VH-VL binders against Translin-1 (tsn1). Designs and how they scored, part 5

Target 1, 220 residues: Translin-1 (tsn1), of Schizosaccharomyces pombe (q9p7v3)
Amino acid sequence: MNKSIFIQLQDQIDKEHSIREKLTAEVDLLDEKLRVLQLLLANCEQNLENQEEILEALEIIKSKTRGLAELASNFPYYKYNGVWDRSIQKVVYLYLLASWTGRLDKSLRPTYSLLSLSEVGQILQVPVFPEESTFHLSIEQYLHAVLSLCSELARQSVNSVISGNYHIPFEALNTIQKVHSSFQVLSLKNDSLRRHFDGLKYDLKRSEDVVYDLRIHKLV

## First folded at step 1 (VH-VL)

Design r7 (framework fv_regdanvimab)
Fold by ESMFold2-Fast, scan of step 1:
Structure r7 (fold): chain C 220 residues (1-220), chain A 124 residues (1-124), chain B 110 residues (1-110)
Amino acid sequence: as target 1 above (220 residues)
Amino acid sequence: QITLKESGPTLVKPTQTLTLTCSFSGFSLSTSGVGVGWIRQPPGKALEWLALIYWDDDKYHTTSLKTRLTISKDTSKNQVVLTMTNMDPVDTATYYCARAGYSSSWYEDYFDYWGQGTTVTVSS
Amino acid sequence: ELVLTQPPSVSAAPGQKVTISCSGSSSNIGSNYVSWYQQLPGTAPKLLIYDNNKRPSGIPDRFSGSKSGTSATLGITGLQTGDEADYYCGTWDSSLSAGVFGGGTELTVL
């Protein structure tokens, strides 16, 4: 039984569509867990009782990320990475935020610094510099996550002043300044990343204004 | 499952103020990077972007209507409210609210879930 | 004033392919992500494409997006009668600090 060329092409289209649907379903499940962790991290300074929930959410996200990596490794990385790219950026971002704020482990000790791409890869148990076209954390995903962290730190700086914490704005400004300086050394060839980086100047300005206001009122 | 629904008057007289409420479920404006916007469409015409409010209370309005528009949120009630002053017959349109993406810290330029729309007629 | 320009209409036969253009400037398409929306008669718009070329869950791969410079394109292959709708491009305009939509394109399947 021979199929016509066009029937065979339709079968291939249907197969690729099925793969995207399967990957999208896993990504949707990961996104649900990411939303939970993001809400927990938004309120962590005012509720130490949720630290165990944060650790559980981090572990679930780590497990889900590895599961997605295993599924995705069965298919061409560059053909399907658009399905999970944004969600993996968010995974990296939330781990960076948890580390910066001191919620990554039971010590509750903030780092006020960035985990490197290699460190994130070690924590998540996902490859970083593959010699193969397998699922991995990309430089672009990491850089997007770093820029997302800066936006969140600028936001938290405003909120921390309302709560009477005058230390966070200073550490946030220091982090954003270092990121801004570091990005100026990079030659960005990705259009999406260039646009995200252009937004960093507004996060920097916002963070500067918070610290300036605190200094003029002699609070720092 | 994410849903949004617009509510408010269907008939407004010229010079009156319009108040529309967007009630939503399946997400929270406490989540970093999330926003809710308002878009309108006059009968037989194009979509017109009106206003957007983000999780951090950052607000944006279309320049042509900025002095007439206010946007606010009540995070605890899962509601976003749009107010437009000095209504004119030209403001007759279907008004939509929509969620601005799902990203933790990016300013979202797209609307991934839309309400069904509410038709507002401005007539004397 | 319209800041994003789309053709007012486009038509093709079932099974064919069509492209819809969206032209802007450096302050909008040139600097920001482009999204595309499908609006069937009497319904709310539905997101087809976000971040220039990504599809939400449930959108078939016969819909595609691309961006080059200050212009974006929506591609539709294997046209079906159910694709008859208005299509809108959307983006952020950095100079206006506001979102903008194109004027819309009415797709007719002959």
Scores: ipSAE 0.000, ipTM 0.426, lowest interface PAE 14.4, mean pLDDT 84

Design r8 (framework fv_regdanvimab)
Fold by ESMFold2-Fast, scan of step 1:
Order: C-alpha cells, then structure tokens, then sequence
Structure r8 (fold): chain C 220 residues (1-220), chain A 120 residues (1-120), chain B 110 residues (1-110)
C-alpha cells in the first residue's frame, strides 16, 4: 500500500480527533452547569430561596448550548452528534422540569404542563425540524427528555407525600399517564427510545404506588 | 375517619333558592389536593355531578346548571355551601356531598344525602 | 345527556361472575382515570375502584377494574346476594371540565 495514502488517513484521524476534543471541551463546560441546575432543582423542592440561582443557571445553560451549537455547525452533524446528544437531552429535560415545577415564566406554560419541542427550541434559540444537516433539537432528544421528566416526577412524588403536598403526586401521575398514552400511539423506530419508553411503565407503577400509599396513610 | 353530612331545607317551592351546607370532619380544605363535590340523584335516576371546590378555591360546575350554581367554602368552619337558584320540580333529588383528592382519585367518602322536594 | 354508557341491568346466580361495561370517548375515559361506585338500595354510593383498577381499603379482591381505549370494565367474581346494587362508572371529562357518571347498571343476583 502507498505510504502517502496512509499519511492522508493519519491527517484525517488527527483532524477528527481535534474536532472531537474541541466539542468535548464545550460539552464538559455545559455538563458542569447542567449538574448545578439539577442540584438546585432537587434542593428547592420545598422552598423558593434558590429561585435567582435557578434562573441564572438556566440562562448560562442557554448561552452554553448556543455556543456549542455555533461550534458544532462547522462540522458534519451525524458524524459528531454523539459527542453532545446526551447533554442536549439533559438540557431539554431540565427546561421541561423547570417549566413543569413553575420555575420559568408561567406565561409560557401553566405549572404542571409540558413544553412542546417547538417551545423548547424557541426558548433556547436553536432550530427544530431543519431541512439541512445542522445543529438542531431532534425529536428523539425531546422524547428522551419527556421520559426522563416522568422518572423524576415519580421520584419527587415520594417526597411530596412526606411534606403534606398531596397535589404533586396526583399532578405527576396525571402527567406520566398522559405521556404513556401518547407514546403508545407513536411508532418508535429507535431502539434506545423504545427501551426508555418500556421503562416508563415502572415510573407509572411507582407513581400509582405513591398515590395508593397516600390513600392508606391519610384516608384510612 | 372522614365524615360528611348534608343539611338544608327538605321542602322548597318553585322559583326559590336552595342553600345546602356540607359539614365535615377528619380532613381540612386547607390541605393541598383536597376537594369537596356535590352530586345529586333524582328518585329512580342516575347520579349527576353538580359542582366541585378545591383547597385553593378553584371551582367547577356542570355546564347545564352553571348560571344557577354557586359553591363556596368556609375553611375555619369545615363547611362547603352549595346554592342553586330558581328551583323547579325537576330538581327534586337526594343531594350528596363527597370528599375528593385532586387528580382523578374519585369520590372516596360520601355524606348520607339529604332529600330536597320541590313542590307547591 | 349521558356521556358514559352502561348496560341498564345485568344478572347472574350466586358464585358466578359478571362484567359491567362503561363506554365513553377520548375526552373522558380515553384521557383520564375511571372510578367505580356501588350503591346499595337506600344508601349513599361507595367507592369500589379508583385509577382504573385500584381497590380502596376494605374492598374485597372479588371486585376488579380494567380500561382499554375509551371503555372500562368492572368485574365481580364469586357473586353474593349482598352485591345486589346499582353500579356506576365515573371519570373527569377534559372537554367539559366536569366530572361525569355513567347511567348506572342494576345488578340482580338471582
């Protein structure tokens, strides 16, 4: 085999590695802020003392997401989307959670309701349904985020019962049930998404169990 | 140990206003997620939901009777009051109040019912 | 008008099984949880089933519920004479912003 061909292959390997390193560095910065927001949302479930920090973290995440989008738009989407896919799923998830719990501007959506994919795109100022291979929010990212929201709502339902907030478990159950019903109408052609959806029945069962426990301890 | 009891007049003349009180114990309408509803049943007929009030003062009424119905709560007295204007003989029924948790839990505890007859 | 349809009556012998259907639409049964109520003659209704298939404390496992699409079913096994009652389904209707009951089913144990 000609040595010049191998030199060209090495150049391509080095170039792709350099691009991945650059994208990974931006993702790491985003992930740091995502971890901060996730902790703030968990810590504030009983009070509003961290509301300013939550709004600040949301704005930083929006800024970092846009920075990642600008960088990523210089490179082939389907070749490098694996570097940021999981982190963008988490961005969407945390915006859905912040909206559902009433931490965002309530004029966008009432408390205990879901932002649509288009609404998340508008908030983050990132494309949805593009006709070109550019950085965008995908349907799969949104659906994974919705399923992650359901898992988190099932977990928060336990703490709400302890604190005497009985409407949160019922709102969570209502949301999880409607998501479950809606997903059953969809024809899912993604193995990861199908597996995640199969797990939703456990979140539904957990949420139902929390409501049943409320009945036994409060109404018997 | 949740109990509810309806009270009010047993006889009402056509065109008069009916006022029914639901007195309860074993829960508070200051508790998140708690509601109290009113349901009626004419003799030999089906259950008909009338109105519902939640802990946060959120109110719902059946569409067909909305202009005639008012529901209110007095949390300090553990009471919910239903008012229905312009009574007609077809409004003759047993009226129930019932406890409900938010989120489609169903009506899990019911009062014994009070019979209201609308006649001249 | 009734938005939830039930058969007006069902009958069976002691020890047998009966099922009572409740048919609605996407705005009620299709999108919300179904409850079932038992009303013995001259008494207030009692909650038998909530959240489609859950039993309150004190309700025997002879009573069961299920939901498929826009229809719900109450099942009663091992019928007893004390089960003679009117049975009602109920759910929230999102389009009406109202709670709705079925027309009721009279169970006779022959």
Amino acid sequence: as target 1 above (220 residues)
Amino acid sequence: QITLKESGPTLVKPTQTLTLTCSFSGFSLSTSGVGVGWIRQPPGKALEWLALIYWDDDKYHTTSLKTRLTISKDTSKNQVVLTMTNMDPVDTATYYCAHRLYGDYGFDYWGQGTTVTVSS
Amino acid sequence: ELVLTQPPSVSAAPGQKVTISCSGSSSNIGNNYVSWYQQLPGTAPKLLIYYNNKRPSGIPDRFSGSKSGTSATLGITGLQTGDEADYYCGTWDSSLSAYVFGGGTELTVL
Scores: ipSAE 0.012, ipTM 0.572, lowest interface PAE 7.9, mean pLDDT 86

Design t1 (framework fv_tezepelumab)
Fold by ESMFold2-Fast, scan of step 1:
Structure t1 (fold): chain C 220 residues (1-220), chain A 123 residues (1-123), chain B 108 residues (1-108)
Amino acid sequence: as target 1 above (220 residues)
Amino acid sequence: QMQLVESGGGVVQPGRSLRLSCAASGFTFSSYGMHWVRQAPGKGLEWVAVIWYDGSNKHYADSVKGRFTITRDNSKNTLNLQMNSLRAEDTAVYYCARDYYDSSGYYEAFDIWGQGTMVTVSS
Amino acid sequence: SYVLTQPPSVSVAPGQTARITCGGNNIGSKSVHWYQQKPGQAPVLVVYDDSDRPSWIPERFSGSNSGNTATLTISRGEAGDEADYYCQVWDSSSDHVVFGGGTKLTVL
């Protein structure tokens, strides 16, 4: 039995643990701001007075994402990407939601459409489709974010009807239908992504039911 | 209050049938996928079956496929499990469970569980 | 078929950190959920989607998932944490929910 080998293995374990702790600390700071922004964007169509707070949260999230990218660039991407993967999915999702609802800037003009992966990369100043395994926004992160957007739009459709807003359900259904049709041509290799996509049919049904009810009562 | 209540458990002889029901209240049942999960005495959790929110798709554990049928009645907020050709190995507490869903999507995780109903297959 | 492996038991001293592992081939590509079950009670979801926590669950509970191992971490262990803990995934290739065998946590 060679005890020196075990000491070296312990050193490597400690080193990798230290790296994960540093990355996790940055992710935790990002997650705090993601929770704040998600709360601000929930039912945001009914509260226009929180726009300055939303813009502040978006800028902080952009800054924190760039800080994480800089730190992560010092370590092997595929070894540590699991530490930030879900948080970056959330960053993309919230930017998609802010754009769709008109909260990305002071204009308050909804797009009712999707930012592309490249557009999100440009806004966050993070690479897309890199030539090397550096920190980047992945296709899988973007697709998860798009599916999360559809779930949130279906939820907001129900809430908007309760509030007397009949336009949002129509735009939400249009977006969800386009996403559903687009995903059907993709060959998904990731189990998590395929399962998330399987959930899209529930969002589509919820959205269809809201619009159907409105049309039966001649509200749209 | 959101809750699930199972019923229909009991003692049954091998080869016979039994039907379990699960009554849902406090949430919009028709919007959620539903699962059955069982646990043999002193053993771990074992997944049994799932049914989609509209009843259009179903999946079963290999050990019960061809013998058990999962159904739902959205007008009555009920989930059912028809168990045919019962075996001693089917002896377990049966739980119904809700598939967790929020703005981030479906998780295939179970946020609401019933109290369970005991099925004993013995002679 | 897909299999999740958990140690049958884990012990921790009061106030110390417990770590319960869940091993699976390329489990880092899947979403892992964790349940706590006390004797005679139904399971309770304590961590979902690798590391998210229901609002009623204390912050002492956390999770991680990478490579071939997912981990449930319980900091500042208390007697009330004694229970069986199960990990769970959805295996899209088989359309099956898979549970780990369970780990009994003892606070000694």
Scores: ipSAE 0.000, ipTM 0.486, lowest interface PAE 12.7, mean pLDDT 86

Design t10 (framework fv_tezepelumab)
Fold by ESMFold2-Fast, scan of step 1:
Structure t10 (fold): chain C 220 residues (1-220), chain A 122 residues (1-122), chain B 108 residues (1-108)
Amino acid sequence: as target 1 above (220 residues)
Amino acid sequence: QMQLVESGGGVVQPGRSLRLSCAASGFTFSSYGMHWVRQAPGKGLEWVAVIWYDGSNKHYADSVKGRFTITRDNSKNTLNLQMNSLRAEDTAVYYCAKDSTVTTYYYYMDVWGQGTMVTVSS
Amino acid sequence: SYVLTQPPSVSVAPGQTARITCGGNNIGSKSVHWYQQKPGQAPVLVVYYDSDRPSWIPERFSGSNSGNTATLTISRGEAGDEADYYCQVWDSSSDHYVFGGGTKLTVL
């Protein structure tokens, strides 16, 4: 039959493979820096001496995210977004965590609140509007990041009590309660997001138990 | 201890080219981002260009994009600015400045050279 | 393009406090750095990260940054403080370093 058609198909396969390889390489570099920042943010009461390292890591992550966005914008978004989806969820999550805990900038002022999707987009310098041919932050990525934040806040609440900080558990509970109430109003169409949301009830219970224990022992 | 020395300035006609150099000493040049900043006679500071520690990323002010090229040679501790298609408005003292950042994070300029004068006139 | 606005001049009497402002949209979310430039000399960093100071800069130099305004404060003004002062930020949206227009400080 027509062998030229099969040669054209092989060329397309090779091009798509090359694109995935290039995107994967950028994602791997980003993931390395995400692991570093996650370790630095592991405890909200950790040493102030690491603040410069945190700021450096945040800036490197922002720069690498922008580099990935520029590369990815040359290719169909929905065809390749699976390559970076999980890593971008983690970028959003770590920026939310840094903002909540007061590590996002040199002021060391905790927000105890959520950055909006638009605010995260502004900070990272990437679009937040769904454009089929351009890299953008998705609603699903943001919601996954918010749920991940709640799990981390519940975990840090337990640790903060051990270190004698009784304020953090109250702020964490307040944040988790607001997120839980907001998700109850949403009609979730995504199976992955729904499964992630199902875990929120345990984060809420854990956070409530910590605050309850503080009240019973009159440490509040 | 840390020092930056610019050279290559002079008088040049519009449309011509000029190459500036900056010699660094007293710090690990290859670990820091480097800047070019200019100042027109009697005017304020205007950022021109930056190059990352390893040369992998560069940014330019909109006024010079496409005409100026920033480069570095880490083996010689030297920063360069190739200026093409020079215009009267490029007339300024050009400063070489070290970024405070180790590697890739953008902060402030903690070490400055004395500057070299570039005059673009007919 | 991000813009930093400074008053062109500020006067202070010897021994009094000078305040030089740097205005920018949501500048409180950015890191502001300050440079001093005397006639015929290269700029010198005097305040970085809004309020931190190099060890060779006197304690009477301080800074603040919140909302839409950053401020360089020079207490107990001296004749030797006469200079042009520039604020500077890195604008992540444009990947540009942005300088304010500069403020000439006169010590009367």
Scores: ipSAE 0.000, ipTM 0.402, lowest interface PAE 21.2, mean pLDDT 84

Design t11 (framework fv_tezepelumab)
Fold by ESMFold2-Fast, scan of step 1:
Structure t11 (fold): chain C 220 residues (1-220), chain A 119 residues (1-119), chain B 108 residues (1-108)
Amino acid sequence: as target 1 above (220 residues)
Amino acid sequence: QMQLVESGGGVVQPGRSLRLSCAASGFTFRSYGMHWVRQAPGKGLEWVAVIWYDGSKKHYADSVKGRFTITRDNSKNTLNLQMNSLRAEDTAVYYCARGKLYYFGMDVWGQGTMVTVSS
Amino acid sequence: SYVLTQPPSVSVAPGQTARITCGGNNIGSKSVHWYQQKPGQAPVLVVYYDSDRPSWIPERFSGSNSGNTATLTISRGEAGDEADYYCQVWDSSSDHVVFGGGTKLTVL
């Protein structure tokens, strides 16, 4: 085999490795802030003292996401999107959760509803359905985030009753039922998304059980 | 703070009766199903009985059915277990526990009260 | 009558992961709860609805439930985790709460 062919292959390998390392470094910085926000949002109890920290974390995550988008725009989207795909799913998920629970702004008013993919894109200042193949929020990332939200809402429903909050289970069930109904009409062509969707039936069951129990006990 | 405090345990002879009480505080007692669970010395947990939030339904373990009666007084935040025709095998620490949303799980437990059935 | 089967004992080295199983016919269709009991103390709920944790329970505790086996997983085992662990379900066909026989966890 021609030695110059091996040298060219090694150069290409080295270039791609360098690009993945640069992207991975930015993703790692984003992931650090995502872990902080996830911990702050995990407690279903009203903790007003952490609201300022939540707002700061949301703004940092927005800034880091834009920085990643700027870096990633220099490279082929579909070749490298696997490096940030899971982290961007988590960005979308945490913004959905913050909006649903009333933590997205200083008003502390829960929406008890889903931000649309377009709304999330507008908030993060990241493209959705771009004309050019550039860094953007994908439909698959949004759907994964919605499914993650349903799992977290089912978890918070159980915990909210322990804390004496009886409204959360009803709003969570309403959200999970709407998501489940919407997914039933979709033809999912992605194995990862199909596997994630299989978990939704369990979240629905858990949420239904909580609401059923509350109605039997006349708590609401 | 949520608490359950059992009372009424003691030493009793076979064939006699004993009444256990459980005082609840720190939560809306009338809204929860309540359980009695026992544990014989050195043995595992054994479920005894459950009562619905309004007293409308009651269920018992086969080993105590017909001998034990679970009741509640929502005006006094009190759960009771009337134990009749006691046997040596009823010897155990008796815990009252709050049903976490109906029959699923028990999230608040009392410290337990010892019942010893011996001659 | 519905029966839950647990191993009588499980040993784990400090810092390692302990797994405690709870076997039951089609247990994956039921919601499993797990309790920790230390000597002379009342049981404490550590996992409920198969995999959820009360806010006061460390992340090291997790659960799963599928088919005929539910599992309580305790990662990074500590001496303070030594206790008896019980699984529990509600059997709607008999209107009975069912407990497993308990598993003694030793951290050697």
Scores: ipSAE 0.000, ipTM 0.407, lowest interface PAE 20.1, mean pLDDT 85

Design t2 (framework fv_tezepelumab)
Fold by ESMFold2-Fast, scan of step 1:
Structure t2 (fold): chain C 220 residues (1-220), chain A 124 residues (1-124), chain B 108 residues (1-108)
Amino acid sequence: as target 1 above (220 residues)
Amino acid sequence: QMQLVESGGGVVQPGRSLRLSCAASGFTFSSYGMHWVRQAPGKGLEWVAVIWYDGSNKHYADSVKGRFTITRDNSKNTLNLQMNSLRAEDTAVYYCARDLYYGSGSYYDAFDIWGQGTMVTVSS
Amino acid sequence: SYVLTQPPSVSVAPGQTARITCGGNNIGSKSVHWYQQKPGQAPVLVVYDDSDRPSWIPERFSGSNSGNTATLTISRGEAGDEADYYCQVWDSSSDHYVFGGGTKLTVL
């Protein structure tokens, strides 16, 4: 075998590996802040004192997401998007959760609704639907984030009842029902997304059971 | 580095119980669904059980339903499998494994990180 | 219950392409994942979501899935590829993960 052919292939492998390592390093830094924000948002109703920490984490995540977008724009999007896809799904998810729960700004006003993909893009200052294959928020990332939100709202509904907040389960059920109905009309062509959507029935059931228990005990 | 380490395997008589544990390190354990998968000596892989990232949802293989209980402790980064009413056909290496997808919900997808396994032998 | 069928064994000469099939009713509508297991070792994910690879898996591993058959393709076979290979799906109807019976790949 001609050794120069192997050397060419090894150089190509090394170059691609170097790019993946650079992207992975940026993703790891983003993931550290995503972990912090997720913990802060897990018990929102019990810790209004952590609001400034939440705002700081949101701003850092926004900054790191833009930094990742800037780096990633130097390389082919569809070749490397697997490196950041799941982390960006989580960025979108946590912004949806912060908005829904009223932690996105100092007003503490819950929306009890979904930010649109375009609204998330505006907040993060990252494009949606670009004309070229540059870094952008995808429809698939948004839909995964919405499904993740439903799972978290169902979980928080159980915890909010334990703490004596009976409004959250009602709003959570309303949101999950609307998401479930909306997904029924979509023709999903992504297997991962179809699988994630299959899990939504359990979040809906859990949310329904919480509201049902509250009604049977005359709490709503 | 990301690791899963199983423990608690051993030799046990039919009808008795055994508890397996899996210690996770190097990743955010609380963000992933977790699985138990077993393999009888010289046989193929058989899925046993799954637990959602927050412990809220669980599924079991029909062969273990009602006998095995999967649990997790996110504060200690541990996954457990309580095995009751053990039978000879439960003899296998038991692996813990992580769901591929990172996030608040479980995707029920591929298993990207596996432990080395712990041997359970059910014999008289 | 959903069933996946694999051939018990496949042989490939060094440098040649091995193809391992995984049969299932309408499997093309499901996401198929593939695992490699060498003697005495834990399984390793080699292909997920039909055709994607973890970054540490060589590009000569590829997958496809359509109709009733999914296929794992290993090009330029090497002695180090000798292992048992398992396909796996999630069956949403039964809430179960299903593994194929496994295929022993021999490189000779």
Scores: ipSAE 0.000, ipTM 0.461, lowest interface PAE 13.7, mean pLDDT 84

